# Miniprotein binders against q9bqp7, part 99

Target 1, 240 residues: q9bqp7
Amino acid sequence: VPQNWFPIFNPERSDKPNASDPSVPLKIPLQRNVIPSVTRVLQQTMTKQQVFLLERWKQRMILELGEDGFKEYTSNVFLQGKRFHEALESILSPQETLKERDENLLKSGYIESVQHILKDVSGVRALESAVQHETLNYIGLLDCVAEYQGKLCVIDWKTSEKPKPFIQSTFDNPLQVVAYMGAMNHDTNYSFQVQCGLIVVAYKDGSPAHPHFMDAELCSQYWTKWLLRLEEYTEKKKNQ
Short names: E, the ipSAE of ESMFold2; O, the ipSAE of OpenDDE; V2, 0.75 times the mean of E and O plus 0.25 times the DockQ between their complexes.

## First folded at step 8 (miniprotein)

Design ka10 (at its last look DockQ between E and O 0.07; V2 from the best seeds 0.00; counts 0 for: pae E 10.7 > 1.5, pTM E .677 < .8, other shape alone 3.121 > 2.5, placed apart)
Fold by OpenDDE base, look of step 8:
Structure ka10 (fold): chain B 240 residues (1-240), chain A 89 residues (1-89)
Amino acid sequence: as target 1 above (240 residues)
Amino acid sequence: SREELLERIKELIKKGDKWLALLELYEYIEKYPDNPEALIEVAELLLEMGRPDFARYLLELAKELAKKTGDPELIEKVERLEREIEERS
């Protein structure tokens, strides 16, 4: 049980979009400060087993590709992910703000992969927007807040070369999503709250993406796990 | 029914509608995530569709589930399919 329990949902905020919500998605810039990011907290609190598995994978890849080959591979993976997020931001942004759609960004297997998910996405409220939890003292950059099948979600887009048909296969991604939800729900820059999460795993070959929907109950369960990770991070930093 | 869904997927594969077949396979996996037999059946179909990496992933999961349930027949079936994938690669 977390020592410092804090709710994921804000009872003072309405779940209903107020008619006063801007038609334009929010894009709050991330301020680089001393406050840890969600990603940093998760990376620094990985289990010994997770670290071992990643290191073993890395060593195997270096053995197969060489050191330079592995650097190139990792750079390409990062670039593909970045381009995918840029393409999605372009697709989900209002048409009036889209000056130059780079048509080349839209011609990816990853974009093809998510087309069926995008059909169910509407009511975009935020894109590439920073969130801060002032009380719990962490920050993050969320990919998207939108309605998925009529439910307002924090949506996290992932690229994968490996199948991830189950939410458990997404490792710490559920923790990332609920961390963003909890921060947004208590960030004064946002007038609304979210109760659901969505992880979308896109595939390079254009195979249908896997949507992993997280209802309020599942979000609450992962939120408890997130709080424990955050406490562990805080304790580790006090001892350094 | 599970059987009707599998038959529908097989028909889609025969028609060459790989995209729709994969979507239906995803729904099938989501419906039966803890059923090693279901995962093996899907893995077999994925092999027919030329998706050995996805098939291998499901076979690994099926093997772990089969070990937990103590079903040696399912373990043997998984190991046979794993060998078939290795021989074709």
Scores: ipSAE 0.528, ipTM 0.825, lowest interface PAE 1.1, mean pLDDT 90
Fold by ESMFold2, look of step 8:
Structure ka10 (fold): chain B 240 residues (1-240), chain A 89 residues (1-89)
Amino acid sequence: as target 1 above (240 residues)
Amino acid sequence: SREELLERIKELIKKGDKWLALLELYEYIEKYPDNPEALIEVAELLLEMGRPDFARYLLELAKELAKKTGDPELIEKVERLEREIEERS
């Protein structure tokens, strides 16, 4: 169990925002701080098996593609993910900023893959928005807060290639979701809280995306695991 | 317990909760590094469900654990299942 347990939910906050809340989703800018990000904490506390698997995959890709080929491959995967997130932000935003970009961004297998999920998404409250947990001292940039099938969720969008399986570098997606949730629930920039999570895995070939819903009980279970990772990170930096 | 954690992983896989299953699987491996046979059992379930790519991933992990133990019977079992996956491809 974590030595310094802290609750994920804030009893002073409602699950639903006030009816007079603005229709424009929140987008809190990310500020560089000395405190760690969620992704940095998770990267620095990966298990030995996670590290071994990632390095083995990397070496196999380098053997197949060469050093330069691998660098191009990883850059392209990163760009595809970035464009996917940009497309989703545009689709879910009530305001359009670039019409030409929207047309080109919508021509993606990943966007085709999530169409059936997007039909169940409504009430968007935040997009690409920073969160900070002042008490536990970590920050993050969440993808989306919206209702999924009537339940307000922190939603995380992930890409995966087909026909080849692709293992993302973090492997810790449920911990990422609950860390964002806990930070948002204790961030004074937000007047509401979220008790559920959703992980959506989209596919390059347009195959139907897989949703992974996390109810409040499951989120609480993974929150405990996140707290352990944060404690491990803190111990490593204390001994530095 | 070991059995309780393994059953939870199997249920998550059956529901299609890949990321949740992977997280629980990493905890299983860390707690029970001497039990690659359980990974093989999960891989067989995945093959039965038509998920050969995920099964291959687990078998690669099981092989590395089996090599660490130096048990040639386990290594042969993993390699047999890997051949089965390649025949289906």
Scores: ipSAE 0.000, ipTM 0.352, lowest interface PAE 10.7, mean pLDDT 78
ESMFold2 (binder alone), look of step 8: mean pLDDT 78; pTM 0.712

Design ka11 (at its last look DockQ between E and O 0.63; V2 from the best seeds 0.00; counts 0 for: pae E 15.5 > 1.5)
Fold by ESMFold2, look of step 8:
Structure ka11 (fold): chain B 240 residues (1-240), chain A 89 residues (1-89)
Amino acid sequence: as target 1 above (240 residues)
Amino acid sequence: SREELLERIKELIKKGDKWEALYELYEYIEKYPDNPEALIEVAELLLEMGRPDFARYLLELAKELAKKTGDPELIEKVERLEREIEERS
């Protein structure tokens, strides 16, 4: 029901790579821009219930760990996520070495967890690459664009610790994927488009990761929800 | 009962058991998640505990629920508390 609908796919673009395309994955640098990021839009348009659940979890953790313990816990989770993404970029990049640096980056249950998914990933087109939707005016940094089981996907990697539940933008993961997809499909830095998405949840203990595949129809459904979130963000910005 | 839970939370606040009071507040909201009066009562206690940002989020939810029931007294109370939060900042 967005007032300003815009298509997620670009009819002027091919979904097939050219034979002359570079063999090195794209890595468009993220620029400091005034336009909002996908994650900022989603964070500032969380429902009141989502905010309450996150605050409830935060306060329970503070009571268990103390304020300093909670700060250390969240810093460790952030560090683990950062190392996981760095390791995946290294593994998927043809220009990274697997010597001393790779051993430090590869020592993670999360990397073990995702191995069976990586065997189904090929044709990497972009890694840690900025996207900008030049018409809708938002920016993002996508994790990976590659084929998964023969279908070109925007792939988003998520970490999950066991056995403690952690609530962040759980309901928003598909919105993040489609927002990146729509931006990439309308970004002049890219010559191709993507119609599918994949969310991969990796586990700290090395248990097999869970993939969540999103076909074009599902992506279109979530795209409409993303447009509503972007519209809501814009309205809040006007009243600021 | 709702009154028993609220009284326990008020006692925890008076004792200075700030984080334990927060856990009891969460339990109270979980039992009455769609009751705008209960959410307003929690928001008031959160303000006493020095947590105005969290109180604001509960007041937004309470206002949404109060609009559904068409209770103008609850809407007015929420709006008064929202103004009080902005005055303290």
Scores: ipSAE 0.000, ipTM 0.180, lowest interface PAE 15.5, mean pLDDT 79
Fold by OpenDDE base, look of step 8:
Structure ka11 (fold): chain B 240 residues (1-240), chain A 89 residues (1-89)
Amino acid sequence: as target 1 above (240 residues)
Amino acid sequence: SREELLERIKELIKKGDKWEALYELYEYIEKYPDNPEALIEVAELLLEMGRPDFARYLLELAKELAKKTGDPELIEKVERLEREIEERS
């Protein structure tokens, strides 16, 4: 049990869109503060097993590609991920705010992969928006807040070259999603709350993406795990 | 055999084929995850190869397995190697 328990959901907020909800998706800029990001917390609290598996993968890739080849590969993967997020932001943005759609950004296997998911996405409330949990003292940048199949979700878009048909295969992504949910639900910049999460795994070859829906119960379970990771991070920082 | 594979890995290390040796070590661990002696041997090799974090991980696993089997000699060996890692960091 976390020592510093805090609720994921805010009882003072309604799930119903208030008439004051902006018609335009929120895009709150990330403030560079001494506050740790969700990503930093997760990276610094990986288990020894997770570290081992990642290093094993890295060494295999270096063996196959060489050191320079692996650096290039890593850079390309990062770039592809960035372009995918930029393309999604462009697709999900209201038409009136559409900067010149780089049609080239839309011509990717990843975009093809998520088309069937995008059909079920509506009511976009935030895109690439910063969240801060003031009490728990962490920040994050969430990809999207929208309705998926009529349920308001924090949506996290992931790229993968390997099939990830199960939520368990997404590693710490569920923790990231609930961390963003909890922060958003208690961030004063947001007038609403979310009770669901969605991880979408897009594939490079255009194969249908896997949606991993997280209901309120599953979110609560991962929230407890997130709090434990945050406590571990905090303890490690006190001992440094 | 396990012994043949380990010997092959040792030969690769001796030849300076460090990346191939690492690859085969990781495959070895994946194949024999429940053998504390094997894990300790691999941990020793990983230490020699400058991979103390992975060595430490394997030593912890080996220690847990050794405790389950009730082998005090393996536990002592693990604890010795753990101390060596700490003295070198």
Scores: ipSAE 0.000, ipTM 0.223, lowest interface PAE 12.5, mean pLDDT 86
ESMFold2 (binder alone), look of step 8: mean pLDDT 74; pTM 0.633

Design ka12 (at its last look DockQ between E and O 0.41; V2 from the best seeds 0.00; counts 0 for: pae E 16.5 > 1.5, pTM E .752 < .8)
Fold by ESMFold2, look of step 8:
Structure ka12 (fold): chain B 240 residues (1-240), chain A 89 residues (1-89)
Amino acid sequence: as target 1 above (240 residues)
Amino acid sequence: SREELLERIKELIKKGDKWEALMELYEYIEKYPDNPEALIEVAELLLEMGRPDFARYLLELAKELAKKTGDPELIEKVERLEREIEERS
């Protein structure tokens, strides 16, 4: 149980977005500061089992590919994810034009993979936008806030070369979503709040992406787990 | 019901509505993850749609579930599909 519980939702804020003013999606710039990011907190609080499995996997890959081959493999995976996020931001932001050749950026298996999801996405409120939780002292950069099948969600886009048909196979992704949600709901740069989450796992071969919807109750359950990770991070920094 | 939903999905596959059938199958296995037959049908559809790497992963999962049920027909179906994937490579 967290020592310092804090609510994920803000009772002083409207639970219904104001859609009367059509506008460009919010893109709050990420400011350099000394408070930790969501991804840093999660990376620094991995369990012993997570660390063991990651190191075992790395050793197997290095034995098969060599150190240089492994570095090249991981660099390519990272680049593919970055290009995927760039393409999605461009697709979802009608004011932004693609700088690279549109055909190459939009012709990837990952983009093909999410086409059926994008048909159900509308009302984009934020893209690649910074969030800060002043009270809990963490920052993040969320991928997207939009309606999915009529429900306003924090949407997180993930690439995967392995199938993830169940939310439990996305382990830390739900924590990332609720951390962004909690920060956004208490961030003065935003005038509305979001109570649902969506994790979309896209596949390199273009196979249909898996959407993992998170209602408010499920988000509250993961919020508690996020608070524990943040508390663990804070305690480790005190002892450093 | 569980069985009637699976039969509806099989009818979508017969009709040729592959994307709709695939989406219903994904929702089905989230609700009923104990059915290796649904995983096999997802794998078959993915292979038909030209996605052999994803199909191979799902067949490995389906094979382990089929072994737990002790159904030799499901195991043979998985092994047949695995051979088809290797022949296409």
Scores: ipSAE 0.000, ipTM 0.158, lowest interface PAE 16.5, mean pLDDT 80
Fold by OpenDDE base, look of step 8:
Structure ka12 (fold): chain B 240 residues (1-240), chain A 89 residues (1-89)
Amino acid sequence: as target 1 above (240 residues)
Amino acid sequence: SREELLERIKELIKKGDKWEALMELYEYIEKYPDNPEALIEVAELLLEMGRPDFARYLLELAKELAKKTGDPELIEKVERLEREIEERS
């Protein structure tokens, strides 16, 4: 049980969209502060087993590709992910704010992969927007807040070369999503709250993406795990 | 039924409707995530569809489940399919 329990949901905020919801998605810039990001917390609190598995994978890849080949591979993966997020932001943005759609960004297997998910996405409230949890002292940049199948979600878009048909296969991604939810629900820059999460795993070959929906109950369960990771991070920093 | 769903998927594969076949395979996996036999059946279909990496992933999961249940026949079946994938690679 976390020593410092904090709720994921804010009872003072209405779940009902206020009629005054801006037609334009929020895009709050991330301020680079001394405050740890969600990603940093998760990376520094990985289990010894997780670290070992990642290192073993890295060593195998270096053996196969060489050091320079592995660097190139890593750079390409990062670039593909970035382009995918840029393409999604362009798709999900209101047409009036659409800068010149680079048609080349839309011609990817990842974009093809998520088309069936995008059909169920509506009511975009935020895109590439910063969240801050003032009390728990962490920040993050969320990909999207929108309705998925009529439920308001924090949506996290992931690219993968490996199949991830189960939410368990997404490792710490559920923790990332609930961390963003909890922060947003208590961030004064947002007038609404979210009760659901969605992880979308897109595939390079254009095969159908896997949607991993997280209801309020599942979000609450992962929130407890997130709080434990955050406490562990805080303790490690006090001892450093 | 599980059998009817599998037959439908096989028909979709035969027709070359790969997208719809994969969508139905995903639904099948979601319905039976802890069933090693179901995962093996889906892996076999994925092999037929030219998706060896996805098939391999499901076979690994099936093997872990089969080890937990103590079913040696399922383990042998998985290992046979894993060898077939390696021989075709």
Scores: ipSAE 0.468, ipTM 0.802, lowest interface PAE 1.2, mean pLDDT 90
ESMFold2 (binder alone), look of step 8: mean pLDDT 73; pTM 0.627

Design ka13 (at its last look DockQ between E and O 0.50; V2 from the best seeds 0.00; counts 0 for: pae E 16.0 > 1.5, pTM E .716 < .8, other shape alone 2.775 > 2.5)
Fold by ESMFold2, look of step 8:
Formats: C-alpha cells, sequence, structure tokens
Structure ka13 (fold): chain B 240 residues (1-240), chain A 89 residues (1-89)
C-alpha cells in the first residue's frame, strides 16, 4: 500500500513507433548521481527471508566448490554476462558490424540460446541506455527497448545456468523492468513510451531461451510492488 | 487446452523438431506450473539434444515435486534418467 502512488504510464506520450523516429537507437550515458539506482534500491530492500536464502545458496556453493572455486565461479558468471550483453548490443545495433577480432563474442551458448527470440525482435529504439524518473528520484540502465512480436517492450536479458520456466523464478527481475519502464516514460530524454516488458532468460548450453512477456496490466501490478520497495528504501535513508 | 498443447508438443517431437518442441514444452510449464511430468519430458528432450547438465538441473526439480505428490512411478522415472546421465558421462 504505497503512501505516494504515481502512475507508470504517461498519457501525453504515444506507445506506437513513429515512422519518422531516429534510425539510431538511443544510448543515454549513465551519470554519477546522488539518487539511487534501481538495482541499489532492490538490493537494499531485500527481506530477511531473501537474505537468508541467498546466504544458504552461497554456503552450499562454497561447500561444493571451495572458497577459491566459488570466487572463480562468480568471476566467470560476471564475465559471461558482460560478454553476452556486449554481443547483444553489437547484434542489435544498426551501426555496428562485428569485425574479425570480435568473433568470440558471438560464439557463446547464450547467443545460440536467444536466436529464436532475436528473430522476433525489431524496431530497436534504445540500447544500454540510462533512464531517470525525475519525480520519484531514481535512475537505471536498461538493456534494450525494441518491438517483440509487434509490441514495444523494455527488454531485460538474463543469463542462467538453471532453467527459469516461470516468471516467478526470475526473483526481482519484473520489478527491475517496470522501474525502468516508469522512469523512461517520465524521462525528458525520451519522446515515446513503452507499455510492455519482456524478460529473456538465456542458457549457457544453448537451450532455447525463455521469454516472459509482461502486458500493461501485469506491469501495473509489479509497478505497485516497485513503489513499495522505493518507499522502503527512502525511509531507510532518512534515518541515516 | 492443456491436452491440446501436449498433443502438439508430442507431434513436434515425433517430427524431429526438438528445439521447437522444447520451446513449446517450456511454454506449457509456464502456464501449468509445478508439473513434474512436464519437467521430466523437458529433461528427456535435453538428453536427446546432448545437454545433460541442464537435464540434471530439471530432474532435481522434478524429483522434489514428485516427492510432494507421493507418486513412486515418477520418482522411479527421474532416478532412471539420472542413472542414464551418469552412464553417458
Amino acid sequence: as target 1 above (240 residues)
Amino acid sequence: SREELLERIKELIKKGDKWEALFELYEYIEKYPDNPEALIEVAELLLEMGRPDFARYLLELAKELAKKTGDPELIEKVERLEREIEERS
């Protein structure tokens, strides 16, 4: 039950692609700022149960891999995720052509995993672009804004070594998507808005990625949950 | 309906369209969650496609769900597939 409810959509903006839109996707640079990022808000408002589950998982991984093995595992997961996002930005950029020295970015199982999704993606409007909600005072860096099967979406790309066939298995990802959406829809750097979201979970072994589509109603439901998390974060920071 | 979607998935498997069948089966699981039989079928497809590590993850989930239902035939099927993975490695 948020104290200061705010709408996710801006009624003064169109949700349809404009035929005269710029041909180059937007890439607004992320700036250092005193206002919190989406990911910081979510990390700082985890419940005690969420923290317990993450610590339990960490301890199991350390028991299985050893402390040094766990450090190597997490380093490799981070690098794989970074390479995946770099490859997707390159593939989706109309100005980017892969040169011979960049071939290794495209040879991952994660890229194979998303091929069937990429066939349905068109009309890229933004890539790796900063968003700011000037009224609610938060910032983020979204992965992609593009049409998926004809619907303009904020698209979030995730890598996973475990199957995520259900949107509930993606933890806070839906909150992240709607937070970016709300910020973009109220950011003066953007002249259009988005009413849908898409979470794409890619797999290391090349298995077909899972798309999790979020229509406007579902986005509104998660938006309410995001507002509660943002309110909780703000209350914690007031107490210094 | 659930039955119609399963029939389409089985037809795709019979035709050898394994990637399309896998995607349709994942879509089925999203619509009807907590279904150990569907997870087992996905794991079988992944084994046929040469993806044993991913299949192992799904079988672990299916086994937990099958224990909750108390269905010994599903548990035996999971354990048979787990042995198959170990023999292939």
Scores: ipSAE 0.000, ipTM 0.154, lowest interface PAE 16.0, mean pLDDT 79
Fold by OpenDDE base, look of step 8:
Structure ka13 (fold): chain B 240 residues (1-240), chain A 89 residues (1-89)
Amino acid sequence: as target 1 above (240 residues)
Amino acid sequence: SREELLERIKELIKKGDKWEALFELYEYIEKYPDNPEALIEVAELLLEMGRPDFARYLLELAKELAKKTGDPELIEKVERLEREIEERS
């Protein structure tokens, strides 16, 4: 049990959109402060086994591609991910706010991969929006808050070259999602709360993306794990 | 039923509707995530569809599950399919 337990859900907020909710998706800018990001917390609290597996993968890739080849590969993967998120933001944004759609951004296997999921996405409330948990003292940038199959979710979009048909195959992504949920639910910049999460794994070849839906119960379970990771991070920082 | 779903997927593959077949295969895997036999069956179909990387991934998962259950026949089947993939690559 976490020593510093805090609820993921805010009993003072309604799950129902209030009439005061903006028709335009929120886009709160990330303030770069001394406050740790969700990503930083997760990276610095990886298990020795996770670190070992990642390092082993890296060494194998360097052996195959060379050091420069691996740097190029990593850069390309990052760029593809960025372009995918930009394309999704453009698709999910209201037509009135559409900057000139770079049609080239929409011509990707990743975009093709998520088409069936996008059909079930509606009621976009936030896109690329910062969240801050003031009490637990962490920040994050969430990809999307929208309704998926009629349920309001924090949606996290991922690109993968490998199949990830199971939520367990997404590593710490569930922790990231619930961290964003908990922060948003207690961030004063948001008038509503979320009870569900969705991880979408898109594939480069246009194969159907995998949606990993997280109900309120599953979110609560991962929230406990997130709190433990956050405590571990805090303890490590005190000892530095 | 599991059998009916598998037969439907085979029919979709035969018709050349690869996208719909893949979608149904994903749903099949999600319904039976801890069933090594189901994973092997899907891996075989993915091989027929020209998706060896996904097939390999499912075979690895099936092998891990089969080792946990102590089923040597499933392990042997996985290893045979892994060899077939290597020979075709």
Scores: ipSAE 0.210, ipTM 0.650, lowest interface PAE 1.7, mean pLDDT 88
ESMFold2 (binder alone), look of step 8: mean pLDDT 74; pTM 0.638

Design ka14 (at its last look DockQ between E and O 0.95; V2 from the best seeds 0.00; counts 0 for: pae E 7.1 > 1.5)
Fold by OpenDDE base, look of step 8:
Structure ka14 (fold): chain B 240 residues (1-240), chain A 89 residues (1-89)
Amino acid sequence: as target 1 above (240 residues)
Amino acid sequence: SREELLERIKELIKKGDKWEALLELYEYIEKYPDNPEALIEVAELLLEMGRPEFARYLLELAKELAKKTGDPELIEKVERLEREIEERS
């Protein structure tokens, strides 16, 4: 049990969209402060087993590709992910704010992969927007807040070359999603709250993406795990 | 039924509707995530569809499940399919 329990949901906020919700998605810029990001907390609190598995994978890839080849591979993966997020932001943005759609960004296997998910996405409230949890003292940049199949979700878009048909295969991604939810639900820059999460795993070859829906109950379970990771991070930083 | 769903998927594969076949395979896996036999059946279909990496992933999961249940026949079946994939690659 976390020593410093804090709720994921804010009882003072209504789940009902206020009629005054702006038609334009929120895009709050991330302020680079001394405050740790969700990603940093998760990276610094990985288990020894997770670290070992990643290192073993890295060493195997270096053996196969060489050091320079592995750097190039890593750079390409990062670039593909970035382009995918840029393309999604362009797709999900209101038509009036559509800068020149680089048609080349839309011609990817990842975009093809998520088309069936995008059909069920509506009511976009935020895109590439910063969240801050003032009490728990962490920040993050969420990809999207929108309705998925009529349920308001924090949506996290992931690219993968490997199949991830189960939410368990997404490692710490559920923790990232609930961390963003909890922060947003208590961030004064947002007038609404979210009760659901969605992880979408897009594939490079254009195969159908896997949607991993997280209901309020599952979000609450992962929230407890997130709080434990945050406590571990805080303890490690006090001892440094 | 599980059998009816598999037959439908096989028909979709035969018709060349790979997209719909994959979607139905996803639904099948979600319905039976802890069933090693179901995962093996899906892996076999994925091999037929030219998706060896996805098939390998499901076979690994099936093998782990089969080890937990203590079913040596399923383990042997998985290992046979893994060898077949390696020989075709």
Scores: ipSAE 0.604, ipTM 0.855, lowest interface PAE 0.9, mean pLDDT 90
Fold by ESMFold2, look of step 8:
Structure ka14 (fold): chain B 240 residues (1-240), chain A 89 residues (1-89)
Amino acid sequence: as target 1 above (240 residues)
Amino acid sequence: SREELLERIKELIKKGDKWEALLELYEYIEKYPDNPEALIEVAELLLEMGRPEFARYLLELAKELAKKTGDPELIEKVERLEREIEERS
């Protein structure tokens, strides 16, 4: 149980934007400062077992590919993810990108993989937008806020070479989603709140992406776990 | 029912509708995520579809679930399928 519990939802905010909200998705710039990012908190609070398994995996990959081969592999994975996010931002914000689109950016297995998900996405409110939790003092960069099958969600896009059919297989992704959600719901740059989450795992071979929907109850459960990770991070920094 | 969903998926595979078969497999898994027998059934279908890595993933999960139930026949079935995947590799 966290010692300093804080609600994920803001009772003073509606989960429905006003009709007068702008039609252009929000893109709040991220600014580096002393408060920690969501990804830093999660990286610094991995369990000893998670760290060991990650290091073992790295050593196996280096033994198989060599050091230069491993560097090339990781760089390629990072580039594929970056291109995927760029393509999704282009697709979801057509007013800004209709003029000039890179055909190779839009032609990938990952983009084919998400087509059935994108048909259910509408009402895009934010893309690649910074969030800050003003009370808990952390910051993040969310991928997308939009309606999925009629429910306003924080949406996180992931690429994977491995199938991830269950939300537990996505490691800390649910914590990342709820951390962004909680921050957005208490960030003065946003006039609305979000109560649902969605993790979309896209596959390189174009197989249908796996959506992991998180309703408000599930988000609240993961929010508690996020608060424990944030508390652990804060305590570690006090002792350094 | 579980049987009705499974038969629909098998029919999609026979028709060659691989995309739709995978979507129905995802829904089947969502309905029975803690059922090791269901996960094994999906893994067998994924092998038929030429998806051994996806099948391997589900078999790993099915084995852990089967250990919780203490059903040695399920564990043996998972291990046989895992060996089948390794032999085809």
Scores: ipSAE 0.064, ipTM 0.580, lowest interface PAE 7.1, mean pLDDT 83
ESMFold2 (binder alone), look of step 8: mean pLDDT 74; pTM 0.657

